# Ledger of designs, part 95: VHH binders against Protein DOG1-like 4 (DOGL4)

Target 1, 232 residues: Protein DOG1-like 4 (DOGL4), of Arabidopsis thaliana (Mouse-ear cress) (q84jc2)
Amino acid sequence: MSKMRNLVEEKFLEFYESWVIQLELYLHQLLIAHNNNTMSETELRHLISKLTTHHKAYYTAKWAAIREDVLAFFGSVWLNPLENACSWLTGWKPSMVFRMVDRLRKSRVVLVEAQVKKLEELRVKTKFDEQKIEREMERYQVAMADRKMVELARLGCHVGGESVMVVEAAVRGLSMGLEKMVKAADCVRLKTLKGILDILTPPQCVEFLAAAATFQVQLRRWGNRRHYVTHS
Key: E = the ipSAE of ESMFold2; O = the ipSAE of OpenDDE; V2 = 0.75 times the mean of E and O plus 0.25 times the DockQ between their complexes.

## First folded at step 11 (VHH)

Design gb14 (from gb1 with L102I; framework vhh_6qgx_2; at its last look DockQ between E and O 0.95; V2 from the best seeds 0.81)
Fold by ESMFold2, look of step 11:
Structure gb14 (fold): chain B 232 residues (1-232), chain A 124 residues (1-124)
Amino acid sequence: as target 1 above (232 residues)
Amino acid sequence: QVQLVESGGGLVQAGGSLRLSCAASGRTFSDYHMAWFRRAPGKEREFVAAISWSGGSTFYTDSVKGRFTISRDHAKNTVSLQMNSLRPEDTAVYYCAAGSEIYLPISADEYDYWGQGTRVTVSA
């Protein structure tokens, strides 16, 4: 897999590996906080802020990298095939995070009616934004399947020079559109996270972040074990 | 870019009340968490109160809990701090801050924009 990597992929792989290690360390702290009834609200808020700052750092690095090569984030070399299969526009699907919130409602703590109402409103808003992005992505898929784009790709193969430049310009145009779509999806992810954490109490935020981090870490562990066994 | 202007400071007797206001200018005020910090003479800046971008979450330092109330008005792009039962220990310059973090911050270094401050003096 390293033989297929470009510089952007190599740099982000290094970043992502260290980022996941740090996420695992924060997960340990979240689990301690989840099981420790003596932590103050101030202590919980500091821990939650560490987690959200860590997630913000991921997006900061990602957005810098997609400016150079957005396609690296579709079928990423730093993710195993299981992780890639679970991706929607280069990340977790925003509306699916509410399944994790539903698990919180079945946990040790109960959400009050006001929280449930606000979470439902956020879910609807998130789904609406998600569907808007899906419609725009469909427009890009139709444009790529357009007979003109297929003909431009065929011409680039046969003649070189002028047709190569036209194909390269078309690919760059689609790449910029994909970058905008990926950033839009990431903004929905961040707004959804920001909204959820605003509705939940600090102990509930710790439980939510622990569940999300656990899922991400387990998906990586399961995919890595299966991947290595299958390819040995 | 957000500019913040505080007002409402002054001299008050112990046990009295003051209301601080912070006017924000700039696009998308509703995206920012807002907070008040204070700096007493000879001390470093300390957190007082914060209110989330939506107004749905608030947090107070222990020494002001029950006495101070933070609120925000999205139509006027303002955040306010109602300060009741004031004590001489509340004497400080009070600063309004705005930040775009995911989670409502309580540390000063997590806030991006700051006002110039308004002085509150509580006499014995």
Scores: ipSAE 0.652, ipTM 0.862, lowest interface PAE 1.3, mean pLDDT 85
Fold by OpenDDE, look of step 11:
Structure gb14 (fold): chain B 232 residues (1-232), chain A 124 residues (1-124)
Amino acid sequence: as target 1 above (232 residues)
Amino acid sequence: QVQLVESGGGLVQAGGSLRLSCAASGRTFSDYHMAWFRRAPGKEREFVAAISWSGGSTFYTDSVKGRFTISRDHAKNTVSLQMNSLRPEDTAVYYCAAGSEIYLPISADEYDYWGQGTRVTVSA
């Protein structure tokens, strides 16, 4: 069954489609840079900055959208079921990116001991922050079934004008809590990314970002093929 | 909002040394990348050096590599530029900048806050 999309979903869908197209363009540039040893450090840094600015733009748009309707991001109609299944609090799992870093180590990339140590420290911190958010989310989800909500659920079978308003107010309250959680998760994502890119050299950053972008693009492609999803 | 105040500029002879300092206000100093830019008479502002939020990464323009060193002190909320072997072409107003980008930027438009600048004059 086709889901009815609200205005927030429609707008963000349009944004995301364009954003993914641009990501693919950057991926192409990253791959060229990775395979071309003639690029200067300055050029590499500019490329990295362009991509990271692109990522920052995503979160700017996301945060604007979630202020209007955070629930849209828990359905995420702009994602296919595979992408949604792999999502943690409306985005990528922060600790997942360390698997990509590990991949670098198995490639031609040589990490010095100091980098390895810093990455491990960051991994530990990231995992800790994830767990903290997860615990808070669990608490929040359990708390949703409070006395008031249960009563509203019971009364909801007898829909009157006043009861509808009460339910809407309750949903708004829940949404505010969810927005807070999503923002917290996004902060961990951004901090993790910022940390990794601080530890890696420019060439290593390019390789890492290429791997991450490839994974994202491929996940979307695989999911679309499996579920015959068309977003446009 | 972050306020930046530069100090340490002055007149120095070629081959001499200066140490510039920038004091940052605010509570989130550790979240910002810091950089030095300079503007010579009749020229555009140019990148000199940058240091990441953690201090773990630095980058320099080619003309100052080996001569200038950027550093930061998190406890004091300061960033410094040690300038050695100064040349007449290093004469400029030096600006401190702070940025909150994900990656250490080297372009001026990627920095959010700027100081008023400190003048460095290197005589022949």
Scores: ipSAE 0.867, ipTM 0.943, lowest interface PAE 0.5, mean pLDDT 92
ESMFold2 (binder alone), look of step 11: mean pLDDT 84; pTM 0.872

Design gb2 (from g68 with T106V; framework vhh_6qgx_2; at its last look DockQ between E and O 0.91; V2 from the best seeds 0.79)
Fold by ESMFold2, look of step 11:
Structure gb2 (fold): chain B 232 residues (1-232), chain A 124 residues (1-124)
Amino acid sequence: as target 1 above (232 residues)
Amino acid sequence: QVQLVESGGGLVQAGGSLRLSCAASGRTFSDYHMAWFRRAPGKEREFVAAISWSGGSTFYTDSVKGRFTISRDHAKNTVSLQMNSLRPEDTAVYYCAAGSELYLPVSADEYDYWGQGTRVTVSA
């Protein structure tokens, strides 16, 4: 059991490191495209599709891994403490993305009224879905507080087969519920991203994706910098 | 899971018009991006036009901009391609495609469902 958990963490740590490296390479391409008047709309769309495919690959790998061990994603070993502190149900809170859009709107991105209206409708839908998940998660957070009790019972070697089966069933029930909630949260994240990219023009999508990748890379760099500071 | 049936192809003179239609069957039609691709004799399939799941975004290959218009009707589960000012180089088999990618795809490998195609011939 413990070796399967270690294998899940080791496998996803290796995947995540590679995934972030590739995200950083895409960030470089997005920054070049940010002020490149010679890129055609087709070239911009191809770059945007590479980024969205990269994000889809992350979720594909994540969903395979949480099927094996969802609890590994609460306090992930592949994230630094700063990144873990920013997590909401194993990822970015879906509605946070609209703060990024608002920031871009105030600086460089000019949105027409039709786009603004559609973004507000999407924001409302995203917040509604998010609140539903938050209510469900609060119930599961109480169950997570009892996680220590389940761990102790699992390590109790003198208990017989029926006691072990009851503990295993309880752990499976909690894990299945958390997996469902994590997938639901991820679906809101993906639906929100899909909606934003549909509303924005290709140059606006490049600016949005660049801002999002920049923030994620900076959060990782800041967190890693903190851990490499000497204590002497 | 999703079936696509094209119609509206035929023979026209250069400068003429045709309207292609694609009927989609299956659940959640409004979740799919829809596109038209074409294959000319001896050539690879190429992108023509696409419309996003919401209908809020469209994209056209350069050679058809201003001449072709893609649209969708969520009530009828159809996507249409209005083809005006047709040229002999528009002669091809036209395929309807549907995909569920995050961003409106322009590459054929990103579309999951395909129709059988409808032939368009534009004579000089």
Scores: ipSAE 0.629, ipTM 0.830, lowest interface PAE 1.3, mean pLDDT 82
Fold by OpenDDE, look of step 11:
Structure gb2 (fold): chain B 232 residues (1-232), chain A 124 residues (1-124)
Amino acid sequence: as target 1 above (232 residues)
Amino acid sequence: QVQLVESGGGLVQAGGSLRLSCAASGRTFSDYHMAWFRRAPGKEREFVAAISWSGGSTFYTDSVKGRFTISRDHAKNTVSLQMNSLRPEDTAVYYCAAGSELYLPVSADEYDYWGQGTRVTVSA
């Protein structure tokens, strides 16, 4: 069954489709840079900056959208079921990117001891921050059965007049809490990414970002094939 | 909002040394990448050196490599540029910049805040 999309969903779907296309273009450039050692450090840094700016643009758009309707991101109609299943609080789980770093270590990339140490420290910090958010989310989910939600459930059976206003107010309250949690999660994502990119050399950053982008693109492709999803 | 104030500029003979300092206002100094740019007479502003938010990464333009050293002090909210073996071509107004990008940028348009600059003159 096709889900009815609201305006926020439609707009973000359009944005995301374009954003993914651009990501694929950057991925191609990253792969070329990775396979061709002719690029200068300055050129590599420019490429990395372009991609990271692209990522930042995603969150700018996301945060604008969630201000309007955060609930749209808990359905995420622009994602296939596989992508949604792999999502943690409306995005990638921050700690998962360290698997990408581990991949680097298994490749031709040599990390010096100082880098390994810093990465481990960052991993620990990231995990801690994730757990903190998860605990908060758990608390929130448990609290959903509070007085307001019970009232919402009761009123939901009686549509009309003042009851509708009360229901809307309750939903807004819930949305505000969710928005806060999503922003917190995104903050951890961005901090983690910022940290990793600070630790890695430019060539290592290129490889890391290529791996991450590849994973994202392939996950989308595989999920689309599996579920015959069409977004346009 | 971050305010940046440069100091340490002056007149120096070729082969001499100067240490520039930039003081940043605000509470989030540790979140910003810091950089030095310079503008020589009749030329465009150019990148000189940058240091990441953590201080763990630095980058220099080729013309200053081995001569200039960028550093930062988180406790004092300052960034410094030690300039050794100065040359007449290093004559410029030097600007301090702060940026909040995910990756350490080398382009001026990726920095959000700028100082007023400090003049460095290297005589032959």
Scores: ipSAE 0.871, ipTM 0.945, lowest interface PAE 0.5, mean pLDDT 92
ESMFold2 (binder alone), look of step 11: mean pLDDT 83; pTM 0.861

Design gb3 (from g68 with S30E; framework vhh_6qgx_2; at its last look DockQ between E and O 0.89; V2 from the best seeds 0.77)
Fold by ESMFold2, look of step 11:
Structure gb3 (fold): chain B 232 residues (1-232), chain A 124 residues (1-124)
Amino acid sequence: as target 1 above (232 residues)
Amino acid sequence: QVQLVESGGGLVQAGGSLRLSCAASGRTFEDYHMAWFRRAPGKEREFVAAISWSGGSTFYTDSVKGRFTISRDHAKNTVSLQMNSLRPEDTAVYYCAAGSELYLPTSADEYDYWGQGTRVTVSA
């Protein structure tokens, strides 16, 4: 099981490496567009659409990998309630993206008051959706703990096909529930992104996407240095 | 399933005005960007105008900018295209489209649902 989980994670990380390389190429295009006075609105919108399509591809690949083995993304099959409460479902909290929005406001890109108001409304909506997911996660942690207790009680007498089938059913139920919650969290992330891009003007969208791409490229570089040091 | 029904096409003289309407069926309207495309005889389908899911962003092809206005009515689940100062080159079948992409699309392949079209003829 561990080997199968490692294979799913390894395949996704290989995808992610290629995905970040392509993101870096798009980052160069975003930076050129940011400084180009002759770029038409149509050209800016096309570039923005390429970036959003690339972001959708990330989630498509993630969801496919999670469908194969969602527990590989949590590091282990069994988590106590405290450990699980310290992590968000396989990513940054959706509301963390507003740190990037705050960076835009500090970079002397003036947002009109109507945009600021809409962004604050979106921030509130995103936090509401986050809290809804957190409540669902708490319910699921209780159900997971109950299934862990049943499985642990039966480990001492690991006998018969009925015991194996009950354990396998519990694991399938846990995995399906976690997959649904991860997808729900990702949908909040995507809806928040969709809202931000709708509020910002095309030049502001380019700046925001460039900031986000820079952050993601830096995360890859940190991971590559860590991997190189560990395996070298 | 999402269904889009256009109306308001017809024959008008150059310089005249026409208002197209597109009614959306189902509860999908709030989540979709809406657009108008057109296809002139013997030509490829081209983008005309789009309005974002919230109504907060609009975009127009250069040839119609300042003459056409896209709007949406969330209560009635409709999108409209007000066409003023019509020219013979505006003659086409006009299609309403809906898409759920993250960013307001301007390419036809990014729209998932299409109406059957309404014909607009602008006489010289």
Scores: ipSAE 0.613, ipTM 0.835, lowest interface PAE 1.5, mean pLDDT 80
Fold by OpenDDE, look of step 11:
Structure gb3 (fold): chain B 232 residues (1-232), chain A 124 residues (1-124)
Amino acid sequence: as target 1 above (232 residues)
Amino acid sequence: QVQLVESGGGLVQAGGSLRLSCAASGRTFEDYHMAWFRRAPGKEREFVAAISWSGGSTFYTDSVKGRFTISRDHAKNTVSLQMNSLRPEDTAVYYCAAGSELYLPTSADEYDYWGQGTRVTVSA
């Protein structure tokens, strides 16, 4: 049975569908660039900048949407079940991207010792930040059964104007906490990405971004096939 | 907002050297990429050099490679451009810029904050 979508879900679904299409186009360009050694450094940098700007646009849209309804992102109707299952606080897990970096090391890409060291430092930092957020999330989840939630549970069985207002207030309180956690997670994602891109050379960035985009696109395709998901 | 103030410009003979400095105020710029642009008389603004937020990466336009060096000091919130072997074609107003993009940008539209510029004149 199809779930009723709210306005935030509908708008973001439309946005995300378009965003993914554009991502696929960039992926194609990245693959061409990766296989074509004729592109100049300036051209590579331009391509990287275009893609990273695209990623930044996603978070701009996301943050606007979560201000309206952060709960929409914990259902994420624009994602299939596989994508949702792989999500950590409404997005990709920051520490996961280092697997993409590892792929570089196994390919024709040669990382110098200084890069390896910096990447390791970044990995450690990313994991630390990730764990910090997880601890906060755990604390939040444990504290969820607070006075407001108890009140919500109590009033949820009753119909009335005042009761509805109390319930709404309780939900808003929860949403604010969730929004904070989601933003924190996104900050770690962006910092991690920014760090990796700073360490890698332009050709290495292209390969890394291609790998990441490929994974994202393929995950979506696999999930759609498995669950026969239609978002349109 | 970040305010940027350039200094160090002046008149120099061909083959000479200058060191430009840009001081950031209002916010720490440790998260910002920094760049130098220049605008010669009758020409459009062009990219000169950029340095990443960490200082670990730099990029130069071809015409200044080997002659110019960009650096930054996080403690002082400054970015510098050491210009050696100056040429008459380097004559321009030099602008400092700060950007918050994920990747070190080379286009002017990718930078958020700009200084007022400092004039560099290289005589033949």
Scores: ipSAE 0.854, ipTM 0.935, lowest interface PAE 0.5, mean pLDDT 91
ESMFold2 (binder alone), look of step 11: mean pLDDT 83; pTM 0.859

Design gb4 (from g68 with S30D; framework vhh_6qgx_2; at its last look DockQ between E and O 0.89; V2 from the best seeds 0.77)
Fold by OpenDDE, look of step 11:
Structure gb4 (fold): chain B 232 residues (1-232), chain A 124 residues (1-124)
Amino acid sequence: as target 1 above (232 residues)
Amino acid sequence: QVQLVESGGGLVQAGGSLRLSCAASGRTFDDYHMAWFRRAPGKEREFVAAISWSGGSTFYTDSVKGRFTISRDHAKNTVSLQMNSLRPEDTAVYYCAAGSELYLPTSADEYDYWGQGTRVTVSA
């Protein structure tokens, strides 16, 4: 059954479709760069900057959208079920990217000891931050059965002007809490990415970003095939 | 907002050395990449050197590699440019810049805050 989409969902769906297309283009460029040893450091840095700017644009759009309707991102109609199943607080789990880094280590990429150490420190920090957010989320979820939610449940069975206003206020309160948690999660994502890119050399960054983009694109493709999802 | 104030410019003979300093105001110095740009008379602004938010990564334009060293002091909220073996072509107004991009940028448009600049003149 096709779910009725609200305005926020429709707008972000359109944005995301375009954003993914651009990501695929960048992925292609990253792969070329990875296989082309003739590119200068300056050229590599420019490519990396373009892609990271693209990622920032996603979060800019996301944060604008979640101010309007954060709940849209907990359904994420622009994602297929596989993508949604792999989502942690409306996005990729920060600690997951270290799997991509591990892949680099198994490839032609040689990380020096200093890099390995810094990456491990970052991993530990990232996991700590994730756990902190998870604890807050758990607390929030447990607290959902608070007075406001009970009132919401009670009033939800009645039709009336005043009751509707109370319900809306309750939902807004919940949404504000969720928005805060989503933003916190996104901050951890961005910090983690920023940290990794600071530790890696430009060629290593290209390989890392290519791996990450590949995973994202493939996950979408696999999910679409499995569930016959059409977003347009 | 971040305010940047450059210092250390002046007149120096070719082969000489100068140390530029940039003091950043604000509470989030550690989140910003820092860079030096320069603008010579009649020329466009060009990238000179950058240092990442952590200080762990640096990048230089080719013309200054081996001669210039960028560094930052987190405790003092400062970034410095040690310029050795100065050449007449290094004559320019030097600008300090701060940026919040995910990756250490080298383009001027990727930096958010700029100082007023300090003049460096290298005589032949």
Scores: ipSAE 0.844, ipTM 0.930, lowest interface PAE 0.5, mean pLDDT 91
Fold by ESMFold2, look of step 11:
Structure gb4 (fold): chain B 232 residues (1-232), chain A 124 residues (1-124)
Amino acid sequence: as target 1 above (232 residues)
Amino acid sequence: QVQLVESGGGLVQAGGSLRLSCAASGRTFDDYHMAWFRRAPGKEREFVAAISWSGGSTFYTDSVKGRFTISRDHAKNTVSLQMNSLRPEDTAVYYCAAGSELYLPTSADEYDYWGQGTRVTVSA
């Protein structure tokens, strides 16, 4: 059994369920657009904008929830165990998106040399930003361990309200630092997405977004089916 | 905070050319999509052209495609609109806009910063 959910977790669970349902509806529109050679560039751009607005809405809601309880996002109750196992700082590792781009290149998507060069430059920048965040996380983890060990040692010597207040202050400090790092990781994700969509043509963006949405929906469905079967 | 200043408007005869410029200042110019909108007398503001933050993608409304060219200069923090083969229906106040959406926007409500506008008058 998992830990008890609080109001932040319950609210975000409701949001996330609704958000995924809407993503599935957008996926259907993306697949129709992929199969329909008569859509104008304007129509494709409108569809792409709906998807990017939907993704932005996810991060807006996530950042609001993280401010209230960042630790909820490390082992989220709204994600099944498979989704949680794929998480790097509460989401997909930013550079993993280039595996999706590589899959599209092996299929029917033809990229010109200029696009390939720009994508490689973006991949290198994304990896650099990831490594920067990983180094900052390592420094933060050391600082957290040092603070935690000091506070635990002090609790062993003192029993009372002052010890509780110090532990609570340490937890608040750790939460604020972790929130900063999760937001930094999300910013790398958003910058990488923004860069990819700028390099790809509108039809290629539709195919990319369809592939990404398909993977996300299938990962959730597959993980939920295994969870349901295992526990039923 | 981004500040936008347009220039280059004026009076020109039909068939002529005009180049609008928009100087951007404040926050990093390189992070913003840039666009031109216009408002004709008695009409609502309408989209004209946009260029992505990197300069790698452009989009034009159908009525100006092939006649107008949007470009940006990252070193000078400027966006330009080269307008060729001008028609009387191109007469409008032209506005420069900047936005930070994930995908290059074409609707006015997706742009956060606006210039004061520059008047273009095309005589018959």
Scores: ipSAE 0.626, ipTM 0.838, lowest interface PAE 1.4, mean pLDDT 82
ESMFold2 (binder alone), look of step 11: mean pLDDT 84; pTM 0.866

Design gb5 (from g68 with S57N; framework vhh_6qgx_2; at its last look DockQ between E and O 0.89; V2 from the best seeds 0.79)
Fold by ESMFold2, look of step 11:
Structure gb5 (fold): chain B 232 residues (1-232), chain A 124 residues (1-124)
Amino acid sequence: as target 1 above (232 residues)
Amino acid sequence: QVQLVESGGGLVQAGGSLRLSCAASGRTFSDYHMAWFRRAPGKEREFVAAISWSGGNTFYTDSVKGRFTISRDHAKNTVSLQMNSLRPEDTAVYYCAAGSELYLPTSADEYDYWGQGTRVTVSA
């Protein structure tokens, strides 16, 4: 939609760069806590809260930005191509986090039977919520295509201010629908995170958050070193 | 908007028990972590106990572990603090708080809604 980077993209790029730097600093603290057997439960909970506050701050900034330009979050200029290719509705697919939990179960982390049961229930709920969003997105895409076809037919017959207003209304409708779907996806992500952290013990939460931050940092590092070859 | 009303405070002798209750109005049953804080005369407000939105995660300050039990009732939209083996140093105004953070908070600034408090006095 723009030949130049718009104001929303400039503002969020600046925010995101700072946010990732701070995430890397928190990752360092998580790794220290993972190796430190003398940290109190209070200290561990404080660290976990800093991480969750940091993640909540990301979504607060994101939701303000998508209200102005949701399309900026599809193919974001602040993400490398690998990061963008891994996105599902502007972020990681909520249920994908359970693959990370499964890997932790196979490592040093031991989960009690009650925790395993609760995590499986949460996984099913998360997948159900994802599927609801996918169905709504499909319905929205079909509805927008039908309305777009009518409006494009008018454009093909008539060139002028009325055709521009119809196109602008269609774009606004698409943006509003996408904003709704992105927020719904983000709410599933946050609800899933909140649920996982409630089920895990504080040391297990530290290991989970460290694994998640490590994955995000490594994905960014690997993607930044790799240049995507284009064929032309 | 959430309103919190504490009850159950009073005068009790050392070694005795009290049960505090906090009734929440509005949308506080499944979305909010709940906590108790207290302020002793001449002291700053301090964390006592918290229970997560699901009820599955609880945390207590060291001085009350084993003596106090926090619980919640989703049907009645209430949070309770069972206080056993009370000591004179437990004398304080007790406040109920609710917050919507992602992880169960222990700092007062992480809680958004507060009750007016209920006084607990423990005599020697």
Scores: ipSAE 0.641, ipTM 0.837, lowest interface PAE 1.2, mean pLDDT 83
Fold by OpenDDE, look of step 11:
Structure gb5 (fold): chain B 232 residues (1-232), chain A 124 residues (1-124)
Amino acid sequence: as target 1 above (232 residues)
Amino acid sequence: QVQLVESGGGLVQAGGSLRLSCAASGRTFSDYHMAWFRRAPGKEREFVAAISWSGGNTFYTDSVKGRFTISRDHAKNTVSLQMNSLRPEDTAVYYCAAGSELYLPTSADEYDYWGQGTRVTVSA
C-alpha cells in the first residue's frame, strides 16, 4: 500500500533523489582519481572538498527538514526497506565507517603507526559517543509512556477541539526530543568523518570516500531490487 | 562569530625571516581549520598555507614549501606562520582565515572568517 506523503516527505524525497545522483557522479570521479596516479595533491584535495561539501549540504537540508517534521525521518519514504533497516537514528551508524577504514588497511593502503593509533583513539571515542546517545534514546523511549503519552492515548479515541490541541502539543513535545537526538547523532557522524579525513592522506581519503560512497550506492541498489521500490 | 587579528608583518630584506601571528576570538577555536592567504599588489588573493583543526594536517602552496611553516596553539587560540628565506615575490598583505568545513580547505570561499591582514614587504 502506498503511504500518503506529507509535504516534508515530498520535498526531501526530491532533494534526496537529486543528491544521490550527484553522489554517484562524485563516486565516479573518486574512482577515476583512485586509479589515476597522475592527479596532483591539490587536485585530490579539491575533489575531497567537493564531496565533503556535498555531504555537508545533505545535513543542512536534513536539519531544515527535521525542524518541520522530524517524524518524517523515522519513516524515511525516500529510502528502501534495506536502507531503513541499516539506519541508526535516521542515518548511518558512525562506528560503521571504521569498517571502511579497515578495508583500506587490507588493500594497497599502508597506514603508518601514528595513523593507526589516531584511528583507534577516534574509534573508541566514536563508540563512546554512540553509546551515550543510545542510552539517551533508551531513556526517551521508556519515558514515552509518560503522563503526556497516556493522555494522548486516551484523547486519541475522542474527537474534539480541545482534545486535538492537547494531542498536537504532546506530539510536538515528542518531536522536539527526537529532533535533539537526531541532531546529536548527526554531530557524531560529522565529527567522526571529520576526524577520519584529518588522519588520512589525500589518496587515502579518496579511497575511503570511494568505499563509503560505493557502499551507500550499492545498498540502495540492492534494496531497490529486493523490494521493487520506485521512488519516482 | 570568530574574530581574527593578524600581527607580525613588516619590512624585511630578501633572505630574512618573519613570524606572523593570528589571534582568534571565541570559544570554538579547536573546531576550525586555520589558513593564511596573501594578496600581492595587483594580484588576486592566493592560498599560502593551512592547518587542520587538530593541527595534525598541514598543506602549503608550492612556492612556499620548505620556507614557510604553519602552526597553531590551542591554548592561546593562535595560528602562526613562520616565514624563512623570504623573497621579494612574497611581498603581500597576509590574511588569516578560519573555516569549519569537514576537510581542510585550500580555497578562499571555503573559509568563513577573515582577519584584516598584515603587510609583509620584502626588499631586494
Scores: ipSAE 0.863, ipTM 0.940, lowest interface PAE 0.5, mean pLDDT 92
ESMFold2 (binder alone), look of step 11: mean pLDDT 84; pTM 0.866

